# Ledger of designs, part 9: VH-VL binders against E3 SUMO-protein ligase nse2 (nse2)

Target 1, 250 residues: E3 SUMO-protein ligase nse2 (nse2), of Schizosaccharomyces pombe (q4pir3)
Amino acid sequence: MSEAQLKTSLEALSQNLLPGNQNHCSFDFQLKEIDDSIKQVIKCALVAAEIKNNECLDMLDSGIRELLDAKQRLLLMQQSVDTLANKTSENISDFENKSLLDIYTQIFKELIQEYEEKSDYGKYGTQGEYIEFKKTIWHEQNTDGSDFPSMKTFFNVMNTEEQEADEVMVYSATFDNRCPLTLQPIVHPILSTACNHFYEKDAILSLLNPTCVCPVVGCEARLQRSLLKEDEILERRLRRAQEISNLKEA

## First folded at step 20 (VH-VL; from q4 with light chain L99T)

Design u3
Fold by ESMFold2, last read:
Structure u3 (fold): chain C 250 residues (1-250), chain A 119 residues (1-119), chain B 112 residues (1-112)
Amino acid sequence: as target 1 above (250 residues)
Amino acid sequence: QVQLVQSGAEVKKPGASVKVSCKASGYTFTDYGIHWVRQAPGQGLEWMGWIDPYNGKTNYAQKVQGRVTMTADTSTSTAYMDLRSLRSDDTAVYYCAREGYRRYTMDVWGQGTTVTVSS
Amino acid sequence: DIVMTQTPLSLSVTPGQPASISCKSSQSLLHSDGKTYLYWYLQKPGQPPQLLIYEVSNRDSGVPDRFSGSGSGTDFTLKISRVEAEDVGIYYCMQDIQTPWTFGQGTKVEIK
């Protein structure tokens, strides 16, 4: 094989790795199977909680954590393939003398190491599927309407300022801090469990009579007092972020 | 254990007032609305109104508007219903009920307080 | 005010036989969120009312599966597939889509 033929083959391989190419490597089937398995675990958890089988609940907890780990691993593998494909498409000549497998392995190693260094709370306690799993069990075992506890109570988590600061940055990057009713920054956040929107606590509570419709445009959810849950962790983090912002402005 | 415990039976004369208490336990009192419902002897259920214990906001049924005051004392986790200018047709069992949390409606009821209005 | 009309007002049932209660509202109980806010309560003798079914067809925790609710718009039905002695009492439908919250007149269910 000539050097020209080798370069042509490398270019073809690089293009096949790009997202959107029909020859693109995809884990969509495996991810769907994992998601379906998680849904089945949650259904089994409801039954196990109803009959108060704690041994089964412990097994299901371990199982959903393993499924979430597998899901994350596949997502990071896909991200590593996409990263490699983008790098080689941008400048194929930089990679002519390199093993693509070695480059992929290094990319993946960095990503998976970052994930594996997370606490159990960081891996599972913030994931919507795991939260739904714990809520399903808790609500079946606590039919008297006692409040669902903080997800941190299910993990051995030491609360620190550094951890709180990191969580505030994630919240700030992923949601608008303004109340849809007051149009002002939220100081005392309250969450609608009916539609997952946040509001200024006193503002949305003043609308109840006894119920109201969510003020977010396009949302038709009906709200009542018992579906609105304070988020003490978010409140503290919003307060800290505001204090930091005030110091920078001074 | 979520529980609503009401004050005892009362006998009143027309024109008097009655104040029924509803003490909550086993949950965060200010996170749930409290409804009041009455039932005249041999008759159906009639909604009287609602209070949000957090901010004291109320909504009263038109039939009792002007004669009823609903309050909440967060320090004792107790809701109150004060019905004034009693008439003989106010004779009923009065219930407090907690706003449902997962089910959208009244899910936990007090045991009821019999109020008899007679001359 | 939304008027809730129940039929029959009284129902005498042989143990183990089915029972059916109709509830009709004077206007639709369908909310813009796509849910229908119709509830069924049972008041057993000497007790406060207790929730059986919420949002037309969902059983409250601990309610036996012989109870089922159905319907839409303004017409609703509660069915008991096999009536037992513990099911005796007065059944009420209720709406909470519009204040004042209103109940049907009640249907007294008795064992023959």
Scores: ipSAE 0.501, ipTM 0.823, lowest interface PAE 2.2, mean pLDDT 82
Fold by ESMFold2, look of step 20:
Structure u3 (fold): chain C 250 residues (1-250), chain A 119 residues (1-119), chain B 112 residues (1-112)
Amino acid sequence: as target 1 above (250 residues)
Amino acid sequence: QVQLVQSGAEVKKPGASVKVSCKASGYTFTDYGIHWVRQAPGQGLEWMGWIDPYNGKTNYAQKVQGRVTMTADTSTSTAYMDLRSLRSDDTAVYYCAREGYRRYTMDVWGQGTTVTVSS
Amino acid sequence: DIVMTQTPLSLSVTPGQPASISCKSSQSLLHSDGKTYLYWYLQKPGQPPQLLIYEVSNRDSGVPDRFSGSGSGTDFTLKISRVEAEDVGIYYCMQDIQTPWTFGQGTKVEIK
């Protein structure tokens, strides 16, 4: 393929990728199907809350989170296409002799990595659909006139904020968090879903036999292996904070 | 679908050993403890012990301590119960059971493995 | 060891009639977290046990509302408001507050 042919091909492809073009790629149908599924999950959650089926509510919570992840992935795929189209329309010469698939893949990889690094609160707690899901359940279960709590109460975030600009501060803040068993900064965090406390993973697992009482002073929750959830995102953030600390020392 | 599938029936002589397998599927094997429960013919259920597949920690019922070894192979998602120095009163159906989802003690059970110990 | 005692050990019930099973523990099943760790299992003929009731009175997912559990401390009851053919089997109470985990002797429920 000659340089002139490549430029012509890039110009044609760039125009075809623009929104409003008949050949423009769109996930509108798939996004609608996901939205409809989320609405169905919320309807099922109302029924499950009414009959007090906590296992069903937990499964629906997991299901809506998976649907929101899928929705976000499709949105980022669409954004990656739109970004590629705009970049090629604006500066075609910057993309000469480059595979458009490779460029798309890099754009998407950066966007999806950013999403995957968000905490559960950042992914779901700010989404209107998930908020509606939690409000629907809460209203059915709490007819005593109590106000709907902050969305953060449904997530256990170790002294962190869901803001990209504050990732350094988030890692610094977690330097103050000690495991109640080791009294050292947590390296491999694990969350108790029974009481929302974090521990060093190997320390709390060594205490189970098959159960144990939460070691946090004043907490009386009974723990078992199945109630402990790893938080890989927090672990990654803690690791980055430690790496930054080590770099400053060196 | 969460499943526990156990090995087939066994017939043993007194003094022999038996190793029952319990293959897990449909969930993250190392996130849940595994219990072993047996049931002698025409009798009730008897808890034998527990294993954490993540680190291999065990808790055995005193009645079988010294004769039982529970292990887990994370590469195959399979738990094992090895019972040694078999006696005729070890004749039973042996079940593996997973720790309950979130708040339940045991929610998924294997189909059971019949072990017969006879002279 | 916590001893779990069930009564009756056998129960023959006319279809559609209620049934009641008692379970008594040798010591309190109340944990310092305020919860009582008493469970009911049903073992249908030829099947492994399946969970019916957790923490005294909470039905597991898919368990019909004709099953209800009650009690506190050391005395517990499972009630079936209308026994049906599919309810045949052996019912066990169980505790997991202290190792070894222990079961009651079982109550065989039959349709007459």
Scores: ipSAE 0.441, ipTM 0.805, lowest interface PAE 2.8, mean pLDDT 82
Fold by OpenDDE, look of step 20:
Structure u3 (fold): chain C 250 residues (1-250), chain A 119 residues (1-119), chain B 112 residues (1-112)
Amino acid sequence: as target 1 above (250 residues)
Amino acid sequence: QVQLVQSGAEVKKPGASVKVSCKASGYTFTDYGIHWVRQAPGQGLEWMGWIDPYNGKTNYAQKVQGRVTMTADTSTSTAYMDLRSLRSDDTAVYYCAREGYRRYTMDVWGQGTTVTVSS
Amino acid sequence: DIVMTQTPLSLSVTPGQPASISCKSSQSLLHSDGKTYLYWYLQKPGQPPQLLIYEVSNRDSGVPDRFSGSGSGTDFTLKISRVEAEDVGIYYCMQDIQTPWTFGQGTKVEIK
């Protein structure tokens, strides 16, 4: 294949696969759809947990896992395209007489195989969305103010030293309903999508100028207005936590 | 569709004030910051400042500090930039831009407002 | 203030040929969060600027793959593998790691 043909093929591939196309087929569009679906599953899980519908919760658990797999697949496809593009840019001669599609397929195959070889804990136990899902259910089912258990408890992870994958800043196991800034119970919560920490809305917004560092000790996340979002689920959790606390004090 | 629509061109004399408006639509106005950037004729881009429409907090570039006031009207989803004591070197196209989500520093821009300061 | 310096300030390119623009910052744009807050904008004639690259090397949505960003610390490069007529405009690098946000001088890209 000529250099010109390779470039044309790569461009065609990128147009069809790369996130920049506002077309329904773009990675970005698909990822957004998946994210929205995941959010919906979490909302449904809250309701299912409230009414103690275990069958529904099991279905939702399967559903969110499928969505996460789909999301990961898309991300790996994107990574494969990027890898292909980088390799082509570095040495196009290496691709002479090869199909770009074949090379892409090989790259993707290796990446997806690596993912498929992961344990369920490796796939889901460290994913922020799944953790949020489990926390949502657990807190609805456990109203005694107890701390959310380790994610490992949900995956029967025997003592296999699976390397503590990078602590995705999981919502601190201790659902502290206090704002790290005001040190008071949060009345109006706002969530950082950068680090998944949450704050009193007015307090954290007052720190932006136009950005700030997350005030949580040990967190270096950069915050900006657009990364701070109100979360209805979080609000409900905090309200419940406060109610429980009040009952204990009474 | 997310869009920012700015007010029309202005011609001012030195020492006068100009107020440029930027009307936002297609999103929750208070959930995103607004930046103002200007561009003198044939020159580069200059960041002027930022406002959080939610609480009205602002940060102005030192170059325009004391002469600029950024405001936001949440009822009309409109941001305003007031520049006082106009000088000839304030002649520029003024842009409002939304601070975007995650990867976007300024993802949506207004069409620009030309302000000409001439004696 | 962080000074952003672009080179060259003007570039005339034959269609189909590659282009490269350099941007240097007076201080590191690496944040403690591990991200580097360098952006590339394109301003086409008569239009507002549009985002091309965020955080050094990430293409924004809709940006063709012929655009690529690279670099680290204080040295950054925007490359266009094959310049097209639609790529005509002024390219700006920008930092937002600290206020004031600052832009490079701009690089005018024209077609020969």
Scores: ipSAE 0.833, ipTM 0.941, lowest interface PAE 0.5, mean pLDDT 87

Design u3
Fold by ESMFold2, last read:
Structure u3 (fold): chain C 250 residues (1-250), chain A 119 residues (1-119), chain B 112 residues (1-112)
Amino acid sequence: as target 1 above (250 residues)
Amino acid sequence: QVQLVQSGAEVKKPGASVKVSCKASGYTFTDYGIHWVRQAPGQGLEWMGWIDPYNGKTNYAQKVQGRVTMTADTSTSTAYMDLRSLRSDDTAVYYCAREGYRRYTMDVWGQGTTVTVSS
Amino acid sequence: DIVMTQTPLSLSVTPGQPASISCKSSQSLLHSDGKTYLYWYLQKPGQPPQLLIYEVSNRDSGVPDRFSGSGSGTDFTLKISRVEAEDVGIYYCMQDIQTPWTFGQGTKVEIK
């Protein structure tokens, strides 16, 4: 197939995937189903908040996050087609004798990896649908007219790397990467949501019992397994930082 | 929905052992501790102990220490309580209960397993 | 062991009337985190216990607002502003500040 034919085919494919097309090959149907499901989650959250069912609210929070992830994945697939079409249009000779599937797969892999590396705040805390979800719950739970707080208050501070530069600088300057229990650098970080302290995962799990408290001096918070949250992104950052430090010491 | 479903009633002789099962569903089994509580006929509630299903760590009430073993099988999401050297005063309904979500204590209870120890 | 003492051990209440149950602990249930870990459970006939009140005064999900808890230190009270037929059962206070976790003897509430 000639260069012109290839460009025409990629442009046709990209047009079929645009929002508003009624073609079964477009993502419009799936995106609409996800958006409708998110609306249902928000409606259920109102009811769960009215009856003060915190277990249901946590499950709905996980569910809306999964729906937003699925939505983003579909949007990145569409973006990958558009990116391929644009790159082919700019310099089609660079793509001669190359598998379009392999090129598309590489584009998509990079985009999805970039999304997966975002903090939870970056993934969900900036999304209007998730903000509406939290606002709906907040207004039902706080009928005294209290102001809705910043979305950052609902996320781990270390997962809020999209904060203002001076806020990020202050945070990073005060972060201690050593476990308060082992006094060694944290390798597998885990957070207690009761007191916002980080620990080495295996060390804190070995401490747990029905009445245990945070080992940080002056912190009186009780601990339980269900309040401990792993942080895969922070773990990757700590691993990269340790690898860099090891290279400098060599 | 979150459920704990226990094994059926048992009749045992003094000196025997009993093993009660507690199958969890509707949540991540390894994220919550499991407690065991018993209730003798016409009596109040007695806490027996706790297990962390993630690593098998346990904490037993002193009154049953040495006679009880609590275990968890993560592949089947099932907790077990094994009580040995049974006596007639071990006759009770045995409950499993899940660690309370954001409340501590216990929030979801199994239906109970009646254990009768008689000669 | 922390001993939990309930009074009365039995109540007969006319439907729609208030009821009150007292619980005393042998030592303070105030934790170093500033919270007091006193709980109330209801065991309806033929059912396992169910959590009503956590941390002295907070209602668990789905618990009607006619239930209220109060108290501090070693003295606690559960109140039912208007007893209904579904409120029949045995009420237990409970502490989880120290192992073994302990319950009161129970208060049987019946409709007369």
Scores: ipSAE 0.435, ipTM 0.754, lowest interface PAE 2.6, mean pLDDT 82
Fold by ESMFold2, fold request of step 25:
Structure u3 (fold): chain C 250 residues (1-250), chain A 119 residues (1-119), chain B 112 residues (1-112)
Amino acid sequence: as target 1 above (250 residues)
Amino acid sequence: QVQLVQSGAEVKKPGASVKVSCKASGYTFTDYGIHWVRQAPGQGLEWMGWIDPYNGKTNYAQKVQGRVTMTADTSTSTAYMDLRSLRSDDTAVYYCAREGYRRYTMDVWGQGTTVTVSS
Amino acid sequence: DIVMTQTPLSLSVTPGQPASISCKSSQSLLHSDGKTYLYWYLQKPGQPPQLLIYEVSNRDSGVPDRFSGSGSGTDFTLKISRVEAEDVGIYYCMQDIQTPWTFGQGTKVEIK
């Protein structure tokens, strides 16, 4: 193999590792299974909250934290591949005589160490799935329409600059209850697991076709029927929120 | 085990119609789209259309538009393809296929149904 | 319609030797989401097509690693690093970026 052939091969490999390239390594199946398990935990939490089984709620809390840790690990593995791809595509000659596996391993170790250093609030209190878990429980336990408290109330958290930054991140991840197609509050939510957008069920299903693309501006994710998931728990939560809004208006 | 089982071979005269069935098992029928693809003798593959079994929405290839009807019966987990006004160039093996999770394409295929149109 | 053109249309291969199949599309298969929607199917004698490669280079479950896909834009290649007897059949490239979904003409692979 000539030097030119070797460099050409390294350039092709580097391009294949980039996000969006069809050679891109992905954990989509494992991430789907974790997301499905998180949804089941939230469904169980609704029931456990209805019957006031605090021992079950504590076990579910521990379970969802473990699922979120597993999910984060997979995402960091993917991010490590993406980081490696970007570094090699920028300066391919720096990597001609180096083990890509060793470089990947170091990138991943740094990312996972950063995650493991986070507080419990930073790990879980800022995650949309965990917030949904807590909101689901809270709404079942507080039917009088009281506002959902700050996520910090569920952790022993000092008011530091880190905690303020985490709260801002949580606020920016707040669920948008309007359908991007109808521009009205969603009544029957359906989630695209390809891009994490919610729609009014009948609206998106009426537009679905073999090449359908998410209608959210700037989102280019391709959709298929099997990626659209109804969310019965969110539907109940949205119905409850509408009932509370009607009571406040009256 | 995910499986699609199709109805048996058919012999038809020009001008008749044919209805091919595709029974699904081993998965939630309404969560996956169903495609129909045909293959004329000694020829390549031709996509005919798609149906969402949940609500019956369809998308047909333009070349068969107006002659094809795709339906789904959720109570029996069975998809159907009805092709009308048959011509001799409709002679083919007809396949149903399920969309693949996160593949966007077809990953599970039925065994095929031979339809012969001859005078 | 997107035309998919395969070369060669027929290929006779000595067992254990590599094989290469080319597929060209009449327009780019790069989607705005950054993915390229090019697929390879194998139809063994008397069987329905089976998915081999999805999105240019990802092997479907159970597909041996002697199969590899590559390419971008409009030019794609399927390679078999060492052809075995069970690899006999017709190979199709396919696009699903727009309807109607279209296949190449097929490449018949035989053992000589």
Scores: ipSAE 0.535, ipTM 0.812, lowest interface PAE 2.0, mean pLDDT 83
Fold by OpenDDE, fold request of step 25:
Structure u3 (fold): chain C 250 residues (1-250), chain A 119 residues (1-119), chain B 112 residues (1-112)
Amino acid sequence: as target 1 above (250 residues)
Amino acid sequence: QVQLVQSGAEVKKPGASVKVSCKASGYTFTDYGIHWVRQAPGQGLEWMGWIDPYNGKTNYAQKVQGRVTMTADTSTSTAYMDLRSLRSDDTAVYYCAREGYRRYTMDVWGQGTTVTVSS
Amino acid sequence: DIVMTQTPLSLSVTPGQPASISCKSSQSLLHSDGKTYLYWYLQKPGQPPQLLIYEVSNRDSGVPDRFSGSGSGTDFTLKISRVEAEDVGIYYCMQDIQTPWTFGQGTKVEIK
């Protein structure tokens, strides 16, 4: 894949992540589309890693997580239908004067909440697609033939000092740790799931009323509180970036 | 399970104040905005305002501006709507609603609180 | 304020027949981010409103495929391909592109 193809693919991925293009298709069709998108993200990640475009890698990371969330949502929807069907088969009289849709919705809400309560490692660290994504990037960035580290390393579950140093070096060159609002290094990061930009938490939240436009120049994304999420991995990355910056100034 | 539970029905006289509570559970209270919407008997839905529980920032509809105060208690995960100088046209069911999951809007609603203003 | 106008205000439908509700906004609901911020809610009798459609045409989780949303700019439509008894209630379109957020008048859907 060429750099030009990467750009085109990124644009296409961004469009696929936008609401409204999902045809009223079967669950299977939607799952297939998501899987195809995930594959595309992995391909893009390889190219982005090759050209050492860390900004693209960050966007792709956010993208694949979103796709995995979407996939999980669909799977939970299917599970909810199955659960509803089983309940109906057990005792149909219990559903008298009740909306099946309401029951379904309730089942689904419970399931999705359980998923949302998982750690990032719980959501992504054990997912084969995400592992593949990370492996792809890792091997491209580490051409010395070193073994792929444990996924826990990426989610701060295991603090190995040696692996931290290598990660810091990779992020140091292109990762801007400054808030676009405060123009200062970010202390408490919060990530927009709408555009994958991140900000100082208090700064961006103070801008909401109840929505705002992303303050990043050229970005027109609409932000709201529910689209802003704290990310532990991001926080770690920013901290490392700050440490590197401090070392360079010393 | 994500849910919003509101306080019970209120009967007030004109000129009085009412404070409706909305207790959130099943999610991180400070991660989502809370909206308030009211519905007069036999009428449509009216957006009243918004609060960010994290920093207490609010935006009120002009129609209720000056008479409404929205607050949030993070320790109890409870949002409050205080409406002052009540009049007959404030008679309505008042709803709190979570801003929504991701790009959604008002995805979880309280059961509603009936406020009746009568002389 | 953005005015949302629904038509009709009431609709009586035979079960299994289709229904269509129109919603017009006084200004475009297209945001610079390329998204259109129109929503459809259903309020069943004695219940709070529930989200059906977000951003014109996306069904919320658990919403049957018989519901569909369409439109652009200022003109929007909610369609029910086959109305069921559980679909009885008041349907509202809503915009959140600008504060105050505003709702249509509501369309009462009843079964004949």
Scores: ipSAE 0.825, ipTM 0.936, lowest interface PAE 0.5, mean pLDDT 86

